# VHH binders against Ubiquinone biosynthesis protein COQ4 homolog, mitochondrial (COQ4), part 24

Target 1, 235 residues: Ubiquinone biosynthesis protein COQ4 homolog, mitochondrial (COQ4), of Homo sapiens (Human) (q9y3a0)
Amino acid sequence: SDGAGPLYSHHLPTSPLQKGLLAAGSAAMALYNPYRHDMVAVLGETTGHRTLKVLRDQMRRDPEGAQILQERPRISTSTLDLGKLQSLPEGSLGREYLRFLDVNRVSPDTRAPTRFVDDEELAYVIQRYREVHDMLHTLLGMPTNILGEIVVKWFEAVQTGLPMCILGAFFGPIRLGAQSLQVLVSELIPWAVQNGRRAPCVLNLYYERRWEQSLRALREELGITAPPMHVQGLA
Below, E stands for the ipSAE of ESMFold2; O stands for the ipSAE of OpenDDE; V2 stands for 0.75 times the mean of E and O plus 0.25 times the DockQ between their complexes.

## First folded at step 9 (VHH; framework vhh_7b2m_4)

Design k07 (from i01 with S106T; at its last look DockQ between E and O 0.82; V2 from the best seeds 0.68)
Fold by OpenDDE, look of step 9:
Structure k07 (fold): chain B 235 residues (1-235), chain A 120 residues (1-120)
Amino acid sequence: as target 1 above (235 residues)
Amino acid sequence: EVQLVESGGGLVQAGGSLRLSCAASGFTFSSYDMDWYRQAPGKQRVVVASIYSGGSTKYSNSVKGRFTISRDNAKNTVYLQMNSLKPEDTAVYYCAAGLDTYLWGTEDYWGQGTQVTVSS
């Protein structure tokens, strides 16, 4: 769109050519270093437009999803009441999310802001996807090692169909040892796919309203089963 | 020492009611999800009701509308109110406590069970 100002905070208007170049460059970098979350983000933003529309539409059809799209909740250190979450019982979503953050030494703020999506609502959808990523780690019981990340990406790929998830899921295993690769292919990927297919769209969960919910209850609600192996010790 | 002690079982006529109690000790009760299981003779143990730490409940289809699970965290006790009992409800009923963490670490504790017999 010619000469239109930013559609949202951090929006960088780009031409189709620019998007193509960004997509190619980010893909190359993400393949080179899968821990470059910023490049994965760029790739998702530049290639995911059609898929994001589908996700948005799916969210609109769900009561919680529609409310999320309307209210635009954010998951960040500025929005989370960490003290509250810390006070919650063990086994609750909130407490176990904090446990995940602590054990893996990650922060909710590690996610880059959306920049290259030329639709304000879709920009939020991809932002929500990013922010829910750590919740998926919590729900699936996956660490942030390479194996855990791959498993989550397979789950996300099945759930969202986002190109960046698909790419991550396929290329991630290239860096694994033979044993890890065998376990991934024989057990973890099938598990992730099965759970991803069975679970409803996880973007439609209003997580901010479920901090007190038992993690077990939520897993049961979503049909998420325990992984066949403990992933923390495998990679 | 972790203990779960069931009580309230017994013989009751069809259409009658019983209230089971499970007193818990030795762990942080409020953090645990509590479950009632039953095992009939020659059958597998099955979950009949669950009350999660957040207070939500779940029932098996066979007991929905008849059984009510509740908890008192102050007393470290979980209850199962059983109404409109049927002969098919005859079983040993077990109380269980479970905690599910991020890495699927589950601590499961079980009681010894209490016999419920429903006569025709």
Scores: ipSAE 0.774, ipTM 0.900, lowest interface PAE 0.6, mean pLDDT 92
Fold by ESMFold2, look of step 9:
Structure k07 (fold): chain B 235 residues (1-235), chain A 120 residues (1-120)
Amino acid sequence: as target 1 above (235 residues)
Amino acid sequence: EVQLVESGGGLVQAGGSLRLSCAASGFTFSSYDMDWYRQAPGKQRVVVASIYSGGSTKYSNSVKGRFTISRDNAKNTVYLQMNSLKPEDTAVYYCAAGLDTYLWGTEDYWGQGTQVTVSS
């Protein structure tokens, strides 16, 4: 009912009509300005319900994924012990995740909270996906520049099928220069698609238990290969 | 100055065993993933066994079940126990150290190699 309170701390309950308007408006704004990250988030939350159910159901069938759904770990400034991660050896997942954050000048808390998903468990799934997104940058070796984000979106589109990932993968290249576009189409998209098909579902991985693991070992475990070139210098 | 010094190679009959050692210095050994490679005459150098900083191991299919990699972080040494040796195992064996950053690894250190020759 409309008289029930929010399902989680930032939840904004919406009717189907309101969701339709939010989806249409956010899609238009995201196409107009893809750097409106708030509009991309609204689009993902209002259009991804069926795909989120598919992702949640497959997580339930995976022992590690089911444990993640039960324990609801978070990767955020309030849950991370940055001092502990900083003390980890070079080349560990935790230390390299910190390096990614530092080099790209990002924080785990820069993304908008989940608001428009009307199922508490699915709200966790999309929140987990957002937190895992930075982990994918670390695993794939992709910076947060426009080319790197597009490459990660291709990997995510193959992995998740989320409409916002498909939209970012397909329409993100519009503003690339000719060299970046050529490299993306000829080298990076095939690489991202191949790795996305080969790797297990990345939402089923309990990253918080692997901070000490060698990043090289984890990449081998997941079947992730080095990209054909360094994206950091292409922009 | 970084040094990786292999030892323990030699001539052995098929079916025999050897234990290779690699003493490391000049870097934080416990943080590095350590590898054994081999290079047969006229062939490219290939990885044979790896031991990651966390202790997990990986072997090529050609040596799995016959070779065992181990490390002693207190002695900065990595070992390769080679059992049931075959003539095809004849090669120069190299110790290597590397790690990945999030942008992938570029800092591999290499030893000079030690010859292993397996006679028929």
Scores: ipSAE 0.498, ipTM 0.766, lowest interface PAE 1.1, mean pLDDT 86
ESMFold2 (binder alone), look of step 9: mean pLDDT 86; pTM 0.872

## First folded at step 10 (VHH; framework vhh_7b2m_4)

Design n01 (from k05 with S53T S106T; at its last look DockQ between E and O 0.60; V2 from the best seeds 0.63)
Fold by ESMFold2, look of step 10:
Structure n01 (fold): chain B 235 residues (1-235), chain A 120 residues (1-120)
Amino acid sequence: as target 1 above (235 residues)
Amino acid sequence: EVQLVESGGGLVQAGGSLRLSCAASGFTFSSYDMDWYRQAPGKQRVVVASIYTGGSTKYSNSVKGRFTISRDNAKNTVYLQMNSLKPEDTAVYYCAAGIDTYLWGTEDYWGQGTQVTVSS
């Protein structure tokens, strides 16, 4: 199609054969170069349909999740009042979210637009997941280095079941040194899995209403515990 | 200089009540999560109650239902109302203040402690 009548902005409809080729190609490219974030995004969009439906359905059953699906909040540079967030007290969710972004030199605008999801509501769900990912780094206390990202992927795999999270969790460690791999397997994965099972679905949290909340209080509310060590100084 | 000064401790009979106060100065009290800890003889210091900047609270199982933590941000003071006291509540009680960053945190400030002794 030439884009006439797209389901949402940037939508690229694809046949089942095209989706299969995109999924296989993007998986191969993401394994070859994990920093091809565009390929990770393609992989998620072409392989996640069933799990996105499960996630959407559970959001509908949760009052807060349903409100998120209805109001469609976005977490981006254009929607955030960065000045307000910066004025919040140290230790608030909003202030620590900005600290995470600053320390790791990332922004909420890093992600490509959603293109290959053939349902407008599910396209929002995967978009929301991508935007919430940095909240998970903030909640768990994980940097964006390779080890930290793998730990978050284990948490996300338990929480969401998305194929791209499962693949990232299992194959991401291929680039780790022996020390980091040992710590990952012996301490960090068990911790991430335990917290992923205990915490409620993190997509059901309306973070934009919680910027002023104590991060310590929010972690207690979610049942998230401190990691067995700080990952910031590890490779 | 930062100070946390506890008061209200003392000797009390089992079943009685005490109210502990912790007066804070030298930092932005309203931005800190506040905790009460206790240390019984020969044991490690443990948290018994927490009150967060949003007003939510948490209690250890050993004191839940008997102790109540509260804060008054205008007076820079945190309180611990201790009811139905038992001999096992005998300890030095410490006021503490802390903040979690995204990389987590521990208590930044501690008081000197106040003795609570519960006699049978």
Scores: ipSAE 0.486, ipTM 0.757, lowest interface PAE 1.2, mean pLDDT 86
Fold by OpenDDE, look of step 10:
Structure n01 (fold): chain B 235 residues (1-235), chain A 120 residues (1-120)
Amino acid sequence: as target 1 above (235 residues)
Amino acid sequence: EVQLVESGGGLVQAGGSLRLSCAASGFTFSSYDMDWYRQAPGKQRVVVASIYTGGSTKYSNSVKGRFTISRDNAKNTVYLQMNSLKPEDTAVYYCAAGIDTYLWGTEDYWGQGTQVTVSS
């Protein structure tokens, strides 16, 4: 440890060797149990440095993205006005996000803090990515089952190029049955890729300012089309 | 029973104005995005204007600056103010209600339409 203090809250300085070991270990664990979000997080942090720079730069070139980088909004139970979101009409981004959380029994607080990124701004970028993940589930209409997660990972991989997303997208299907695999390959992956390519960078959306926005409107804005099938019934 | 009832259509001269109304009943109006469509003779039905639950609006390029969509949730009514009407605006205008949910559950309701005729 080069004696440099932490760059941000929860920052753990690591050597290249340590990062390598963490990357290998987390990859193995994430492959073994994709629900180990903490391991996925470690993998993303230790492997994503170059890609995070690209994403940061991309955000800087977008007015809304630049504002996000400046203001550093967070999506957590402490930052969300859940009462407000609940009061929003059905079909709004905020209400449907809550619906996603409820249906899938997920909390915004399940995301691990960033620890292993040796740049404060990049640490935020990856944190934002993590927090936006559930929003992507909402936007894409994907559940948190294996199939849904894989689809979202494919979308994210196309959008971000993050190694962890790519790895998740490619290795996720190993656990699927034949029927699910066939549907994934023939229908869902192409859909995810197409939508991922068509949509602007989803990290540049200031979601906290769009809770009242119609989910339909947002999907239209982003060019996101309905999936070819309901994924919840396939897992 | 879900109902959408359009009114306000009719014959108007070019350059004139009309205000269409669509009265909704039988569903939670405030939760639905509202759309105006039109269908000209021999043409496909196309969206003209949309007003979403959040209050934002969208217009087709052909009507931008001339048409204004608005809604009154207390009255369960959506409006289309049409100004500077052109013969090309002649069509049956339809009101529609739609909602999109997390799992892509969409419900669409349609009115019967109201005729708008713009004479040269």
Scores: ipSAE 0.782, ipTM 0.903, lowest interface PAE 0.6, mean pLDDT 92
ESMFold2 (binder alone), look of step 10: mean pLDDT 87; pTM 0.875

Design n02 (from k04 with L103F; at its last look DockQ between E and O 0.79; V2 from the best seeds 0.72)
Fold by ESMFold2, look of step 10:
Structure n02 (fold): chain B 235 residues (1-235), chain A 120 residues (1-120)
Amino acid sequence: as target 1 above (235 residues)
Amino acid sequence: EVQLVESGGGLVQAGGSLRLSCAASGFTFSSYDMDWYRQAPGKQRVVVASIYSGGSTKYSNSVKGRFTISRDNAKNTVYLQMNSLKPEDTAVYYCAAGRDTYFWGSEDYWGQGTQVTVSS
């Protein structure tokens, strides 16, 4: 757009038609290769504006959520003290977050920056959601393989209502083998939905202030239960 | 070798008090969540109190207000102060240690148990 400047770092103003094309293309690519997290990010940024407003509004009403919106913490290698997290005892949130990253070979700063959201506060909300996504993997005990991502997407769809989560939850299974699909439908989806309904809004948790907390205590606080099976070896 | 050794059990009259201790060795005590369980004759083992590595606590409804769990990380010891004891509290009491990881968890270590008998 000739009339708009960037609203934040990396912002790319786009027309509604351009957003539609980005949404369609990113949805197709994310369904084709669920590991294209950059395409999932584009999809989320170009869809779900009204849902992002609902999420932002509920964060504003929660004291901890409001503090997150005000302080704008980031979970990245530049903002985390990885040495301090490594020094924490096994079973703490911070140490188990590092275990998740190590086991799955991912990094906090793997995510592309937010580009296509035309509101600075909502851009932060979707950015925070992406960073919290890895925390959800830690809380739920889910790997980043295709099956694990789908299970987390079901939890997120229940929690957020974001169109990209709903799309991923329903169409992600296209690439699953028969065994993985059977356990997904019979065991993992019911578990994910139940936990998503029971848990409070996970965007309202200031994880950066809870690194020392017992993971068992946090899971009990959130009402999150153990998954019915190990997902690591299924996909 | 990991050990959890309970002590402080015994016979006490209803309305009395006991303090159970559980001395831990062979693992990093401060990183574990500690639990007290009990098993009454003919019943299943149930948790009565928990203290997490960060110090927060949780109690079953049957003991809330009467029992207090605490820990001393310097002495690798967890305690259960049992006040206002009732005959229904009669059980073998077990100390357990566990924690959750990214892979989840269960109770990793158990003590041998100590008998608590509350006389009618």
Scores: ipSAE 0.617, ipTM 0.812, lowest interface PAE 0.8, mean pLDDT 87
Fold by OpenDDE, look of step 11:
Structure n02 (fold): chain B 235 residues (1-235), chain A 120 residues (1-120)
Amino acid sequence: as target 1 above (235 residues)
Amino acid sequence: EVQLVESGGGLVQAGGSLRLSCAASGFTFSSYDMDWYRQAPGKQRVVVASIYSGGSTKYSNSVKGRFTISRDNAKNTVYLQMNSLKPEDTAVYYCAAGRDTYFWGSEDYWGQGTQVTVSS
């Protein structure tokens, strides 16, 4: 362990070997249980260095992305005005994000802090990715069931190229029933891929400034179509 | 019951003006994006103007600078002020209400339309 102190809060310096082990272990666990978000996070941190550089560079080239990198907004219970979000009209990004949290019984704080990225700025990028994940569920109208998670992962994979997203997208379907698999392959994956390709980098959105924007308007801006079906309640 | 009722259509000369109104009922108007569509004979229905729940507006290129969409949430009404009308603006104009939600998906409501005819 090179005696270098932590680069950021929660940073755990690790050797290449340690990272490799963490990557292998987390990959195995994430494949076994895709709901292990902590393992997915570890996998992303340990394998995503190159991809994160690309994403960072992409963000730097975008005015809004650059501003995000500079200001480092966070989406957490401590940063969100839940009362404000609750007061927003139905159909607004903020209200629907809150609805997402409520319906799925998740918290913005559910995401583990970044630990294994040996660059402070890249650590933020991956943190932003994590925090935006729930926003993507909201934006895409996807539940947090297996099917919904897979769809979001496909979208993220196309958007970010992160290995963890790719792996999740490809291996996630292994646990799906035949009917769900059919729908996934025939409709949802094509939809996710198409929208992922069409939409600009979603990490470059300053979501915190868009709470009042209608979800419909945001989708239109991004070129994202409504889900092809109601995925809520599907396996 | 959800209702959208358009009014204000009619015959107008080129260069003239019309103001369309759409009165909405049966839903929470303020939470919906409101759109004006038009369909010319033999053509597809196309969006001409949108006013979102947040108040922002969007216009098709063909009507930019000539048409103005506005809404009055207290009256549950959306308006389309059409100035400098052209014969090409001749169409049935439809009012639509739309909302996307996370859980319930997308909702769209349509009016019956109002005829706008612009004579040369």
Scores: ipSAE 0.842, ipTM 0.929, lowest interface PAE 0.4, mean pLDDT 92
ESMFold2 (binder alone), look of step 10: mean pLDDT 87; pTM 0.878
OpenDDE, look of step 10: ipSAE 0.811; ipTM 0.917
ESMFold2, look of step 11: ipSAE 0.544; ipTM 0.779
ESMFold2 (binder alone), look of step 11: mean pLDDT 87; pTM 0.879

Design n03 (from k04 with L103Y; at its last look DockQ between E and O 0.63; V2 from the best seeds 0.66)
Fold by OpenDDE, look of step 11:
Structure n03 (fold): chain B 235 residues (1-235), chain A 120 residues (1-120)
Amino acid sequence: as target 1 above (235 residues)
Amino acid sequence: EVQLVESGGGLVQAGGSLRLSCAASGFTFSSYDMDWYRQAPGKQRVVVASIYSGGSTKYSNSVKGRFTISRDNAKNTVYLQMNSLKPEDTAVYYCAAGRDTYYWGSEDYWGQGTQVTVSS
């Protein structure tokens, strides 16, 4: 174990073998329980090295993305001005993000810190991906139920190419009832894929600067259409 | 009851100006994006200008530099200043209010429209 100290906070140096084991274990667990976000995170960190490089490079080529990589904004309870967000108009990104958090009873801090990425910058990229995930729920109007998660994963898979997203997108539907599956396949997946392809890389958005922007305006900017149906009430 | 009432339309000569107004009621005006659409005879309705809740504006290429959209939240009114009018601007102009929310989805309200006729 070459005594190289941690590269960043929470970094756990691991051997290739260890990473492989972690990847296998986390994949199995994530397939078993897609709500194990911690396992999904481990899977992403251990399998996503190449993809993360691509994403990083993509971000570097984008002015806003490059700025994000430089400034390394974080979305957490400690960084968010919740009072400000609460004061924003309904329909604004900030207000709707809060609504998302409230409705789904989730916290920005729910995301596990990056641990198994052996590059500090890439570690941030994956951290940003995680933190932006909830923003994507907001942006796409997707709940955190199985169906909503799958839809977001499809979108993310198209956007990022991350193996964990792909895995989640493909195996997530296994737990759905027939009706939900039909809707997923016939309407939601095509919608997610289309929007994912159309939209620029969503990691390049400086969300922290867009709280006042209307969700509608942001969707228009990104070329994202409104969800084809109200998914909040769907299983 | 949600209402959008357009006014200010009429007949104008080419090169002339009109100011359209849309008075809104029955909803939280300040949280909505406001749009002006137009529909020419035999054509589809198209957006010509938008003013978002955050105050940013967007214009179609056909009206850019000639039309100005503005809003007065205190009066619940959106305006469309139309300058340098052309015969091609002849249409029924509609005011629309739109908002996207995470939970409730999208809401759109429409006015009845006001006729704008530009004579050559």
Scores: ipSAE 0.854, ipTM 0.932, lowest interface PAE 0.4, mean pLDDT 92
Fold by ESMFold2, look of step 10:
Structure n03 (fold): chain B 235 residues (1-235), chain A 120 residues (1-120)
Amino acid sequence: as target 1 above (235 residues)
Amino acid sequence: EVQLVESGGGLVQAGGSLRLSCAASGFTFSSYDMDWYRQAPGKQRVVVASIYSGGSTKYSNSVKGRFTISRDNAKNTVYLQMNSLKPEDTAVYYCAAGRDTYYWGSEDYWGQGTQVTVSS
């Protein structure tokens, strides 16, 4: 035909002007209401192109990352055997991932589908990032409340450089009370940055092959340490 | 009633071998990560070997290549095979059990220890 058609399921082809308007509008809306997760997704998809290419290229150079790009595993309700995960020992990655989902009242399918990335491989990369985000909550021991999300965004910003992560890390705190902000700046950001620098890129880890692994063993393998306090109690 | 009971300690000549055992009861052994710690006279307790619930192992540099940790989930027992023993290995050896949850964790259970003495 005479225009760009869909490159993958859910793809919405857009012009550069449309992308600019979507990026500006989604940034404004996400700043106004950070719970507009759909707007955060639009922002990431319309502003992350160069960074996604850098992430894809580093995944290609990593043996496990390259395998992930080739095999395209998914962490979703349709791909997970929840019964199998529940049967795993307490303290395994899979069992504790289910605990994270249950305690925070979320599911793997809560995240919006990728729509505005005009490259099929990069669309997978951002989709993988979104699915790994919940796994990272499990690894770091962070809840999905505002403070926990900001802490995870700092870790992700250090690791990925994605504009949406950087914006979330710097501007997300505007909705925190004074006590939570003080704890974030004095304790949690230093911890998140240190762990983000120490850990290998979390996109290069094939979590679907590690459900049985001891969570303690995995955290030690990645160099992830316990946070200085329990964020769940801070709300 | 949770118990970790170490056995197999004793006096041994340098260069010799010992096998420590830790019998566990009162909890679901197969879901726990197991560790051996040691505490030398006048020093702090340190980990020497770990075996995770999934079977992978980790060793301190001071014992790597000489010690082997293993577990038998059917017998609820963890072992430490100690070869090429040195006087520096003299310590009380402790068995410990723990696991991490989403909210983090630490060592939940400890044994009372067994003395290992390596003579020069």
Scores: ipSAE 0.608, ipTM 0.826, lowest interface PAE 0.9, mean pLDDT 87
ESMFold2 (binder alone), look of step 10: mean pLDDT 87; pTM 0.877
OpenDDE, look of step 10: ipSAE 0.821; ipTM 0.922
ESMFold2, look of step 11: ipSAE 0.472; ipTM 0.740
ESMFold2 (binder alone), look of step 11: mean pLDDT 87; pTM 0.879

Design n04 (from k04 with S56Y; at its last look DockQ between E and O 0.67; V2 from the best seeds 0.00; counts 0 for: grease 25.4 > 24.2, SAP .673 > .668)
Fold by OpenDDE, look of step 10:
Structure n04 (fold): chain B 235 residues (1-235), chain A 120 residues (1-120)
Amino acid sequence: as target 1 above (235 residues)
Amino acid sequence: EVQLVESGGGLVQAGGSLRLSCAASGFTFSSYDMDWYRQAPGKQRVVVASIYSGGYTKYSNSVKGRFTISRDNAKNTVYLQMNSLKPEDTAVYYCAAGRDTYLWGSEDYWGQGTQVTVSS
């Protein structure tokens, strides 16, 4: 184990064995409690190395993605001008993102820092993925209930191919009632998959430069269509 | 009451120009995306130009370079400057206002339309 110091802030060097154990443990915990975002994060970091390389490469091939990789924008309470966002018109990405945060009582800071990725750039990619997650909720109009999370995970799985997204997408439904499951399988999953396939890579969007963009415009740009039903009342 | 009232339509010769106006009332104009649609006889209504709340503009390929959409939020008015008009531009032109929210609460408002006729 070459005594190389941390590659980035919060980096914890781990052996392959340790990563394996972390992956197994985090998977079990994430399955048990999908609201354990920290466990989902660990799972993503320990299993996503190959997929993250692919995503990075994809971002490098896109001009906006390449710029994001270079400039390393972050979405947090420390980086966001919340006052500015609040002043934006209703219907703008920024204002609707705030609406999402408020309605669902979530904070941009709820995302765990990356720790177990042994590449600085890939560590950023997964961090960006995490921070963009709430943007996807906003774009897709999905709440943070179980059903909404599953739908977003399906979208993310299609977009990124990340193992944690795939696992979350497949195992998430285990906690759903029969009716919700039916709707999920018959309508919401197909919708998520279709939109995920149609939309360009959402990690390549420089969201920080698009706060003033209308949500409608952005949805149109991405080819995102309205969900077949309102998910907030179903779970 | 929400109202969109189009004006500025009429008869014009090919190569001529018209400026359409749409006066909006009854809603927060500045937060809405504004669109111009047109519907030719026997054809479907199609979007011609859009100006989003953030000021971004989009045009259909058929009018790109000839038409210019603009808005004046102080006057609650959206404009469509139409230059180099062609007979194919003959249609009823409609102004529309739209806004999307996080939960897909879309509000769309439509004007009654104004006739534009371009003679050869």
Scores: ipSAE 0.659, ipTM 0.847, lowest interface PAE 0.6, mean pLDDT 92
Fold by ESMFold2, look of step 10:
Structure n04 (fold): chain B 235 residues (1-235), chain A 120 residues (1-120)
Amino acid sequence: as target 1 above (235 residues)
Amino acid sequence: EVQLVESGGGLVQAGGSLRLSCAASGFTFSSYDMDWYRQAPGKQRVVVASIYSGGYTKYSNSVKGRFTISRDNAKNTVYLQMNSLKPEDTAVYYCAAGRDTYLWGSEDYWGQGTQVTVSS
């Protein structure tokens, strides 16, 4: 076991063997039921250490990313004024993020706090990734159904290299019906991969300072193009 | 009820200038991103300049440095100042208004177009 006391709020120290068992169990459960977001979180925390170091180093080299690492902004119910976001112009990032939450019946606090990462800065990086995940749904125009989550996982796998994203991207499609699988393979994966390669690191964006920005302008800035079809009608 | 009305087109010699205007009505102008497109005969309609609701502007490479887009939210009007005109700028110019939702969008409204003809 690691034996270290609390490195940050909510930290649960675990040995390498305990991390292996948590990773295997959480991977099996997340593959079986991809809506077990708690199991996806456990998987990410127990398997991603080396990749999180790469992402942290990448953020440090980027001026905006470094500022995020220093200031540690959060996207949560306690940090957001949802009424204020609703007052923003239609088509702004903030207003469309609120629309995404409402249409998909989710909240910013859907994910559990980080527990199993044994480095405080890396724990923030994975926490930031989780909070940014819903921004990616908003930027890409993807619902939270199974097909939409798989498409986002392909984008995230290209962007982050996180083992959980790679596993979700490759194995998530096993549970799709034939029509959804056909469009995923022929159209949506190529689109997600191309956009993931084109866009800058999405963890380096300070979204909390961009709520008023036109979503169209932000998509143009990031090089994100419209998907070849609407996924919400397919799932 | 929604209208985009272009004006300011015409015939001009190469090297000359024109200022296009697009007056908007029937929607909340300040919340929309505004674009100018052009369509040369036999070619596809292409965007040449955009001004977003937040004020950021974007230009195609073919007009950058020669054209300037601006907007006046008090008058619900978008402008395209076209300087150093070339014969290849000859086209019908269209004003368009759009915005994205999280599920994307296209241009929601189009004007009828105004002809710009640049003679050598």
Scores: ipSAE 0.399, ipTM 0.678, lowest interface PAE 1.4, mean pLDDT 86
ESMFold2 (binder alone), look of step 10: mean pLDDT 87; pTM 0.879

